# Ledger of designs, part 1: VH-VL binders against Defective in cullin neddylation protein 1 (DCN1)

All scores and structures are predictions.

Target 1, 240 residues: Defective in cullin neddylation protein 1 (DCN1), of Yarrowia lipolytica (q6c0b6)
Amino acid sequence: MVRSDWRAQEIRRVMTFTGSKEKTARDALEKFDWNVEVAIDHILNTPQVDLSGASKVFDKYRNADSDEIDLDGTIQYITDLGLSLEEPTVLAVAMTAGSPSVGTFTRKPFVEGWAAIGGDTLPAQQKLCRSFAESMTSLNADFQKIYKFTYGFLLQEGQRVLPQETAVDYWRLLLTGKYEHLDKWLSFVTEKYKRNISRDAWNMLYEFMLFQAKDPSLESYDEDGAWPSVIDEYVEFLKE
Positions, changes and structure headers below are counted from each chain's first letter, unless a header gives other numbers; antibody chains aren't numbered by Kabat.
F, E and O are the ipSAE of ESMFold2-Fast, ESMFold2 and OpenDDE, as the mean of both directions, binder to target and target to binder. V2 is 0.75 times the mean of E and O plus 0.25 times the DockQ between their complexes.
Where letters were taken out, [cut] stands.
Atom coordinates printed by the task and the answers are left out, and those that the model quotes come from them; centres of patches stay.

## First folded at step 5 (VH-VL)

Design f1 (from e5 with heavy chain F107W; framework fv_ciduvectamig_arm2)
Fold by ESMFold2-Fast, scan of step 5:
Structure f1 (fold): chain C 240 residues (1-240), chain A 125 residues (1-125), chain B 110 residues (1-110)
Amino acid sequence: as target 1 above (240 residues)
Amino acid sequence: QVQLQQSGPRLVRPSQTLSLTCAISGDSVSSNSAAWSWIRQSPSRGLEWLGRTYYRSKWYNDYAVSVKSRITVNPDTSRNQFTLQLNSVTPEDTALYYCARLGMITWGGIYFDYWGQGTLVTVSS
Amino acid sequence: QSALTQPASVSGSPGQSITISCTGTSSDVGGYNYVSWYQQHPDKAPKVLLYEVSNRPSGVSSRFSGSKSGNTASLTISGLQAEDQADYHCSSYTSSSTYVFGGGTKLTVL
């Protein structure tokens, strides 16, 4: 048995015991002076996320010059996922893939985000998008995460609050069919409030929708409580 | 709300550079909810998309293959405008030129929701 | 000529319905649900009527509707009115990440 044969055997043993790929096994063995036990312990105690599949999906849509998925790549990618660009489910994709802004994806957050949830191939991502679409049909914990993510996703560079028109458009997109009093909220925001929308106002509307669903009369609403002023003003508007 | 106002020379000689400017009001040229395009219209070719510029984390430019070798679309954040430069023009570049915004609702910008007034550019000697 | 095929002209009387077709290939109209329609009055810029085949921007009359079957998208105008007299242009996104337009259809309201 020559040295290289011995090392090849050690690599195969580490792969068999840990389920890791050859490169992962080899790198761990080299790092720990070909000590199999230490390499195995390292691999088992260091989660190995396979990024190669998601990276290959990224490569299909990236602009080769920038190594980013630009607007054109985004249009092709969202189409291939079976989604419309106007569909709320695109926001779940943007959150999952760590999109920095509308119409772009960068390699590291895309690859890591998809790999973390088993999105290793385009068909796997399509299946995950069908699950995302189901989560977008009602108020639930997954929808709330996407709803909250959307605020930051829409902020322009240097912007601290959302323009009211932008907030209204995305509230219509996200909340139509999910909030019975959406038209009243939008009337309040456009006709009475007339201010740009803070992150707190965006986030607390979600909590208020849940509150109002449980107490439609608002009898238990405490205006001296922790509700932000925008919600206090809205409740006052509703009592007019 | 959003208005696009065009300016630039209306007569260009063959082989020279055609240069037009589109001034934006009611939105920012660096808005992450828009992309900014040039489209021309002629009797022989109809409407023809030429190119776009947009800002997300950096500036992107995309161009139609037919003009790619001689076209530049440039944003100017200080003046809130974007320009078209088309080099080595021929009489076939005679057209009504429009600037237009690709809309925000599609999140990818696949329709033109606001248009400039148009500039008729004649390429002749 | 134009990348997308439209009839050069169509005509109708007030109150009638007319349909304008827009035919492409599997690499544009057939491959994507990204067809838009634009109305253009004489000496004016085009104005969007429909996007993503059938979606209407706020302020566009419900008399305008869109559909797609295979490689052909269609714009239907119901309850035809005198002010509908204009040129109508279809557009599609393409597999080359570009935009193409039809040759335009002149609608005459008789």
Scores: ipSAE 0.443, ipTM 0.717, lowest interface PAE 3.0, mean pLDDT 88

Design f11 (from e5 with heavy chain F107L; framework fv_ciduvectamig_arm2)
Fold by ESMFold2-Fast, scan of step 5:
Structure f11 (fold): chain C 240 residues (1-240), chain A 125 residues (1-125), chain B 110 residues (1-110)
Amino acid sequence: as target 1 above (240 residues)
Amino acid sequence: QVQLQQSGPRLVRPSQTLSLTCAISGDSVSSNSAAWSWIRQSPSRGLEWLGRTYYRSKWYNDYAVSVKSRITVNPDTSRNQFTLQLNSVTPEDTALYYCARLGMITLGGIYFDYWGQGTLVTVSS
Amino acid sequence: QSALTQPASVSGSPGQSITISCTGTSSDVGGYNYVSWYQQHPDKAPKVLLYEVSNRPSGVSSRFSGSKSGNTASLTISGLQAEDQADYHCSSYTSSSTYVFGGGTKLTVL
């Protein structure tokens, strides 16, 4: 047998015993000087991330000329996930797939993001989206990550603060049913504060919601403490 | 909040280029939450979407198949406006032309939420 | 001809309810929940009335409601008023990533 034939056989042998793809089997064999037993042990004891499945999902929705999922591809993709475009779960998808901006996905973050959590097929991604939707129903650690992600996702190139009207729209999307005083906060921001929203203001509202849930009367609120001025102004507004 | 103001010639001769401008206030033509469209209305064809331009890391232009060979929709970030150019016009291009904003992805769905005042363009010799 | 089929006209009396249909195919109305309705008074630009089949923008009366069954979307106007006399246009996103409109329906309030 020529050298290439026995290597092909060893690759197939490793693939059969481990369930790995040809490239994974070949790479492990090359690393361990074509020692089949060591290569098998390495593969079985090293978590494998298969990017090919998520890559095929990306290929279904991408614009072939740009190799990006553009606005039209995003609309088709979100629809096929079983989601509404105005549903908060879309933001969990954007975070998971590393979307750089509204309506766009790029290959590397999309493929790596989905592969990392088992999103290797469209049906698997649909199942994960149902799990994301459950996590979006209340204030919890997963929701807080998505909430904080959203600020940066909405900033345009060169922007340091978020326009107030944009912040208000996304606070309604994210916090309706989760913050009992949302209407008061939105009235404060639109009628009293009337300024663009910093990242610190966005992030600290979340901390304030948790604080107010534990202390509804705000008796322990310290105006001389570390709260940003926007929260101090809001607390003053609530006392009016 | 958002206002769209149209300008351009109201009379164009057959075979010439129809050119209209839509000036935007209350939003940016490069907004990552909007796309900017041209829509026309005629008694024979009703409302007809012609094309759009929008910015997401780069500019994109999409056009209806019926006009794709003759149409260009161009953004102008310095003047916060976008334009329609329709080449080789015929009397069938006589219509009321609107610019419109398409709200995108979150909190708006995909619908035309703000419209310009309209410009009646007559194609005649 | 228009891509989406609407009746050319509909009429009703004040206080009554009327329904306007919008019929497409599985490549537009039947394939997506991205149907919108626009109201147009004479010499005015269209104004959005409903989006994503049944959602109302802020300021739109609850008298206007939307639904969809298969390839047909419907706009219902309850408690009909004289000011409702206008043209009504449906629109849908398509599998070609474009937008199509119906022929429009003239509502006459008798």
Scores: ipSAE 0.282, ipTM 0.661, lowest interface PAE 4.1, mean pLDDT 87

Design f12 (from e5 with heavy chain M104Y; framework fv_ciduvectamig_arm2)
Fold by ESMFold2-Fast, scan of step 5:
Structure f12 (fold): chain C 240 residues (1-240), chain A 125 residues (1-125), chain B 110 residues (1-110)
Amino acid sequence: as target 1 above (240 residues)
Amino acid sequence: QVQLQQSGPRLVRPSQTLSLTCAISGDSVSSNSAAWSWIRQSPSRGLEWLGRTYYRSKWYNDYAVSVKSRITVNPDTSRNQFTLQLNSVTPEDTALYYCARLGYITFGGIYFDYWGQGTLVTVSS
Amino acid sequence: QSALTQPASVSGSPGQSITISCTGTSSDVGGYNYVSWYQQHPDKAPKVLLYEVSNRPSGVSSRFSGSKSGNTASLTISGLQAEDQADYHCSSYTSSSTYVFGGGTKLTVL
């Protein structure tokens, strides 16, 4: 038995006992001086997220010179996920994969984000995207997380508030078919409010949509309550 | 809202460099929702995309295979414009040249939504 | 030759519907839903009519509609008007991360 033969056997032994992949078994064995029992114990008692699968998906779409998924890689990737570039589910992908900006993915957030939820192959990511799409069809807790994420995702370097045109475009993308009074909100913002959109204004519209759904007449709306001034102005606009 | 205005020489001799500029108003050349392209049109080849430049954490440039060895598309953030340089021109480069914005919302809406006025460039001795 | 195949010309009368086809391969039209259509009047830059096969930008008439089957995308113009007389160009994203155009179709309103 040469040295390489017995090591290969111990790697297979650790893999068989733990269900780990070859690299995980080898790394544990090397770390613990080829002590099989200690390596097995380490693997079984250390939660392991396998990053290799998601890393291979990233490699398929990355630009080799930058080691980033650029605009063209993003277009191909979103297409391969079975998504339209204009559907809200793309924002769920951006949040999951830690996209820093429109049209870009970087290795570490992409790999860690997908691996954390079992997205270790393209087919697994496609299946997860179908679940995301179902969550994006109505106002719910998962949709609200994506909605809130979107504000920060759209802010450019140095911006503290969203330009009104940008906010309007993404409200149309996210809220069409989900908020009965969307056109009135957009008219208020463009014709009366006429200011750039703060994070608070973005977030509080969501809370107001839920409130209005429960009280369409706005009978229980308290102008002296905790609502921010932007919502008070909107309620005044709605009563005109 | 967005306007693209082109400038540059309309006559270029064979073997020289064709150079055009596209000035942007109503948007930023470093916008994270756009890429900036050059497209040319000739009777024999129709519309032909040449290349683009765009900013996402850093500048990227992409070029059509047919011109890749001769073309450079460069942004200028200080003047909010981008340029086309096409080296070693031949009479076959005679065409109407357009700059255009390749715009999108999220990762969607990918299409040429605003075009410059066009510049007819003749390559002739 | 252009990368995408369009008929060189099509004609119709006011009030009729006409359809313009755009045929590519599985590496462009067939592989992606990123087909756009552009209208071009003489001495003018192209203007977008449709994107992502069937989506219409704000300000574009509902008379313009799009569809795709396999490797062929189609532009349909209903209620044909004299002002529709123009050249129509299709384009598609490709598997090599580039953009290609069709040869263009001259629409004549008889």
Scores: ipSAE 0.161, ipTM 0.633, lowest interface PAE 4.6, mean pLDDT 87

Design f13 (from e5 with heavy chain M104L; framework fv_ciduvectamig_arm2)
Fold by ESMFold2-Fast, scan of step 5:
Structure f13 (fold): chain C 240 residues (1-240), chain A 125 residues (1-125), chain B 110 residues (1-110)
Amino acid sequence: as target 1 above (240 residues)
Amino acid sequence: QVQLQQSGPRLVRPSQTLSLTCAISGDSVSSNSAAWSWIRQSPSRGLEWLGRTYYRSKWYNDYAVSVKSRITVNPDTSRNQFTLQLNSVTPEDTALYYCARLGLITFGGIYFDYWGQGTLVTVSS
Amino acid sequence: QSALTQPASVSGSPGQSITISCTGTSSDVGGYNYVSWYQQHPDKAPKVLLYEVSNRPSGVSSRFSGSKSGNTASLTISGLQAEDQADYHCSSYTSSSTYVFGGGTKLTVL
């Protein structure tokens, strides 16, 4: 890419008006098609986050050769956060820090994700993790976001559906103590359904759990409605 | 269900290379929820972890310090298997060799949840 | 880093409780809550009983429980049964990002 003199001038104008660094000014100008007024307004109305703190936390755990937090770094990092490796709260960490898959973190999503919520030191991240743990104790809006995130997090490259065994393991991890009929759902999936789990099936179980909590008898359940076939089959299983 | 099946020579002469293969079924060697290890067992040393391989965005290999200069653990995605190569063997390398999976739920890859059947390798002339 | 210390043998009668200790250092057992216990019957591969000190995999009896105090982890088997006669191995993650094992304990059910 060739930069013209007028672009260099506009970058400097944005820097002068906002006090921002060159990269911040350039990125804002590129985002808003080199409209100086819009770029200035964006910078002035967007909180400047300190990325240096979160970057230092990343540096503590990264593999120096790859500039990635690998499995060893992840184990040490989760331990230092005060979490067990197999508690649901680590999925909130994975979502917050933009982990691409189990056992790894990359710099940009990690640094930006933590900085966005004030996680700029290890103690600050530990405090945020205690808050995440509170959200993981029951069905609520924050839990639902993490629940839905988990499906994509578990998909391997090229997969469109999740292997049933994997889905069952993570349903046990996420829903034990939160869904009264979990054992019946797992029996249905393993003994009757016996198929890989789609994103729609994963997401719609959450909606069904909320529905069943409000209507335990399932009297208002409409099989001709918009529920996916897996839920229709499950309701039929429950009525047997 | 995950199964690990081992194959390879059971007799190796001192100074030669010990080579074993672990074939995987029910999971992928490139699974992002697993890591694949070699562990050996002898009366004198007990159980001893040797090394592991795993894939995320690239392949990673980790080795125990005691064998690091002589060991390679190699994945083979086309055959869904991984191998152990241990160079310059001595009689002290005589052991029952196991392949094993570190299974990961979230980040819980600290235990070996599935093991191969074991291969007794004798290093003798 | 260092090998973990277990008693060479332990004995009990059916219905009793027995405890097996696993002692390391602050760089392994004392530094992490990543202690696993494995049961091994003659001529068979080890089978995981407990992980992360006290967690049981699906299918493992609640008679098996784990704890840790300082540099020592413990496996307790309650309501001892004949099929519990086996070798028991502890394992820990280390500060060197490796795994170490104890020497193993032979449990005899008399």
Scores: ipSAE 0.557, ipTM 0.778, lowest interface PAE 2.2, mean pLDDT 88

Design f14 (from e5 with heavy chain M104F; framework fv_ciduvectamig_arm2)
Fold by ESMFold2-Fast, scan of step 5:
Structure f14 (fold): chain C 240 residues (1-240), chain A 125 residues (1-125), chain B 110 residues (1-110)
Amino acid sequence: as target 1 above (240 residues)
Amino acid sequence: QVQLQQSGPRLVRPSQTLSLTCAISGDSVSSNSAAWSWIRQSPSRGLEWLGRTYYRSKWYNDYAVSVKSRITVNPDTSRNQFTLQLNSVTPEDTALYYCARLGFITFGGIYFDYWGQGTLVTVSS
Amino acid sequence: QSALTQPASVSGSPGQSITISCTGTSSDVGGYNYVSWYQQHPDKAPKVLLYEVSNRPSGVSSRFSGSKSGNTASLTISGLQAEDQADYHCSSYTSSSTYVFGGGTKLTVL
């Protein structure tokens, strides 16, 4: 059978002019209907992230049949990162690698997520995880992103609110040692509030923790302000 | 609060199929934060893990090599339960059978955090 | 034969410390930090004491501690009490995506 190699020639041409790898050249050419000039301009004007390293890490842990890192691959992967499955730093990994749910990673978000921050090898990912662990020790902007991510990560298909028991477990995991009044909050939600936890309730606890750190007596708390009812109820609980 | 409730004791003859059911409350058999296992206990072998089923976008099963050819662990989402079927039983399958949850807080199952009450299975003629 | 090796029995007096070993291979105990320990009283289901080698679930006494060196994990019980008399089982995740148990250790509090 006769083979046309014009596509291979065009790929080589794009690679030569841009210095890109074969996949980058091919993907750009396919995106722009094999228009070499447009593909070259796109590559030269778009920051290129090398996905090959992170892709090799994914290949080490994936289930070959599904092309996904399943539960067993996740256990091995988290172990090789030097992390415990129970430690909050794993949530930073889940967010970074775009994990869709507990125990699973899919190729595109994993590869793109790690590549974006220089996680091109397992040792590089291990080093990044040590940095993530430092961010998990106190309330800060990076921790807040991971905290907010966690709510959606825990929601199961069809769920709009998080079961209270799940929320309590993850508040203990995430906020122990970081929120002085955690036990009071957990007592409030289990003993008085007794409802499933909305995304707004989850997110606004973080803002309230920052507020209470600045005003421990809550003297400046304005119940007529923009706080949601769950926080108003909590403040009233604290005054009892 | 998670609870696992097992069916009562079984007397099974050699070569027959053993069937056990574990009913779940306080969690879903299709929960993305759990895996569901069968574990048996005998005086001669101690505790022996037999297999698990779990849901992560699709159903997965893993089985111990020693029973893999004879065992099936199946979820039932409509009844919120899972079952063990063990074919071609022998007297060596006589044991106390437990269902158990492999619990998750962040990723993966790392320990058996909730156990059923156990079902005594005797295989004899 | 159990996949993981534990002593059949161990004994100690109240107030003493005892250690129970759990030995496997590089494909289980040595390869992963996913060793768990279970306490079992007569006619009851096992109850988790430790997971990931050394972590305690809520409600488990700090008298129970765990460690691992190479292919051997260890459970140490300090300040022995009469209610500690029970069977103790170790478990590990394996490279075959399975779980294995030790043969169990009967602890007698003298």
Scores: ipSAE 0.349, ipTM 0.689, lowest interface PAE 3.2, mean pLDDT 88

Design f15 (from e5 with heavy chain M104W; framework fv_ciduvectamig_arm2)
Fold by ESMFold2-Fast, scan of step 5:
Structure f15 (fold): chain C 240 residues (1-240), chain A 125 residues (1-125), chain B 110 residues (1-110)
Amino acid sequence: as target 1 above (240 residues)
Amino acid sequence: QVQLQQSGPRLVRPSQTLSLTCAISGDSVSSNSAAWSWIRQSPSRGLEWLGRTYYRSKWYNDYAVSVKSRITVNPDTSRNQFTLQLNSVTPEDTALYYCARLGWITFGGIYFDYWGQGTLVTVSS
Amino acid sequence: QSALTQPASVSGSPGQSITISCTGTSSDVGGYNYVSWYQQHPDKAPKVLLYEVSNRPSGVSSRFSGSKSGNTASLTISGLQAEDQADYHCSSYTSSSTYVFGGGTKLTVL
């Protein structure tokens, strides 16, 4: 007889009304001081995603001791997605699954990220990766999000700027075939600029590529305008 | 630009611990784009991967099953180096030992792109 | 025992082409496109020659090419030169999350 345990009873009520899992119902009740009406309203007005499918995919690749997908798990996982380790599409996977750094995934961002877009099974994730691959073929809004994400993904703990060599490798990976003047930019960075790459420099290159595509002669480029100094130096380099 | 320099004893007696150090220049032992491995070479076994260490929010160490009970690969961030310790050695552990970088772009574990010079370790009484 | 099978030796004359095979199983060479090849001259450490079956690191001659069919990866060296005389080792990632090597192939340039 558990009729006298009012908390268990209220959890059941919230679960019945909302269709939520026990943990979701309990957490909402605790958050709102066991006010059933407020907890129900919160759950119904907060989108709930079934995380169980994505969690099972994570479990297939995780290291049981750490509960993380480590380097070995990542290699197996990317292989099973049908991707090459050096393919730009893997950066879309990293962004989607909230990878904290190259070669690893952690449970919460992986599960929530995939679940949010219907990646509940390995075959579903494979299908989504084919869609990601299409987005990686040209400069577009989805590609720009992945491009900007990549900077933070590559930073080591405590780093404020990206080593030039790393930036060059990932610019080649991401921009080959998409930016006509990539070789000039890379020559500028390695031969003239010779500094580590800030987030602003990384992000503003993308804006500059769009600008140069519309104005190849750079006739409308305003050196006294809002462009950062790195882009001003690059335009000066191009004039040589 | 990356260079690996090895040091350590070349003669070890059976049952002792084999200890080697690999000093890194041109990269960081905590690099996001590298794992640091030990590989040995002998006439009887050829090239054999022993283990690796790498940093991603925490240190990870992975070891080949054949040596897992006896091996430790340890990073040293302050000296930018990593070490091999192989316990309870036997004459079968006589080999040329290399440290190597397992380098990658995007997601881990592609190939061994830089190797140390090698250290011949003889296990003999 | 070497996990991957390579011929012990191969020979060719300057200007010719030779091919070295590397045969494994579906749990290594056949299961992954993570085959690498290493060149080793006497008393030297191995140097990476190819990775992911057919990719060349910067500085590696286009005379070196790689391919894979089923459980067998192949290294082809075209336009043989005297300096190509060396040992060649294949390596593959495995389903056990380890790395395995072939026994090595000694290339003699006649």
Scores: ipSAE 0.358, ipTM 0.686, lowest interface PAE 3.2, mean pLDDT 88

Design f16 (from e5 with heavy chain I105Y; framework fv_ciduvectamig_arm2)
Fold by ESMFold2-Fast, scan of step 5:
Structure f16 (fold): chain C 240 residues (1-240), chain A 125 residues (1-125), chain B 110 residues (1-110)
Amino acid sequence: as target 1 above (240 residues)
Amino acid sequence: QVQLQQSGPRLVRPSQTLSLTCAISGDSVSSNSAAWSWIRQSPSRGLEWLGRTYYRSKWYNDYAVSVKSRITVNPDTSRNQFTLQLNSVTPEDTALYYCARLGMYTFGGIYFDYWGQGTLVTVSS
Amino acid sequence: QSALTQPASVSGSPGQSITISCTGTSSDVGGYNYVSWYQQHPDKAPKVLLYEVSNRPSGVSSRFSGSKSGNTASLTISGLQAEDQADYHCSSYTSSSTYVFGGGTKLTVL
């Protein structure tokens, strides 16, 4: 009612004074109990990320009734980004947009994640995805973040370890063309190890790939060191 | 190993409800990397996707337009299964019915990766 | 009829190549790269051969390849073998967030 009128006035005052958009002004006012002076100070002294653009992209793909991008919205969204579900770049998108699980995006992580890197329109997100794709072609720090993110993204509610078949599929997706001995690792996991994959095993394979690239003969490998048992067993397998 | 096992009546009279169950082993009906579908096959229409159910923070159901007014696909997490209910059947609903998993990101794609054994349902007076 | 158009039958001899077409519209095959192909032997459930137009699951022979041009997707089988004798079905995602299939093609290896 009348309460809405004075809030609209205060929102406009903050917008006029700071040059901010309506939502930025409203959010600051709500955070500081509708104290105009404190809200203005906060906006002027805090870097502002414009969430409105990314929010409009979310609105294009969300389910009309749920305010979530569901399976169908995800298919359409990935298609519009110019991506295939098979390509590793989809995992960079999932990490950037804070996807909670395969085939789903929720508003807050999506909007905040994209806005933080300038993904405030679909064309901007398409351009960022081309940059992500380039980053996915070799072992590097950005790729390692996406690789590590993937383990948690694939875990289902209540799971502590990743089913071996799932781990194998995503190692093929992520490491094909990046790890010379991938087929040997996959043979080891499926034919010798035959167990589900822990987070530590997933993460330490990345470190081992870097180690093996520097020491292909594995002469400096320390079995009594901090390597997990799965890597020790793999080294034994490689040496037969 | 994922396995889908179908059960339900093979004979249904016109105007009655066709009901089939698909029991899942080796995966969960609430798996966040799958959707659970019913697909039927007849000589006249080939393969027809009928609908799916899947869990992503809440349950979703999607149905083909041709059956949307008569169909329900329901999950049952306690028995790890899902069902097909098709109301007001006609002889045109006579078909071999399959349940199937629609895998997501399995080998990086969306496709029907595991199928039940099939149930031939005849709609006749 | 089925939503996607396939020839009813195709035939070839061992060692030859054959191609099966799957024609839709801009709202399915033409609009998306989510075309899959399934092989079905008598009295068996369909088995996936290709997904996303041209990708093969592990264990599927490289003799099976896929392509798409406009509203038509194609499955090509090279080096035909007797075991390839089966029904082949195409499928596509649609702009209505559903899945449609072709009528199926019976491959006879003569």
Scores: ipSAE 0.213, ipTM 0.635, lowest interface PAE 4.3, mean pLDDT 87

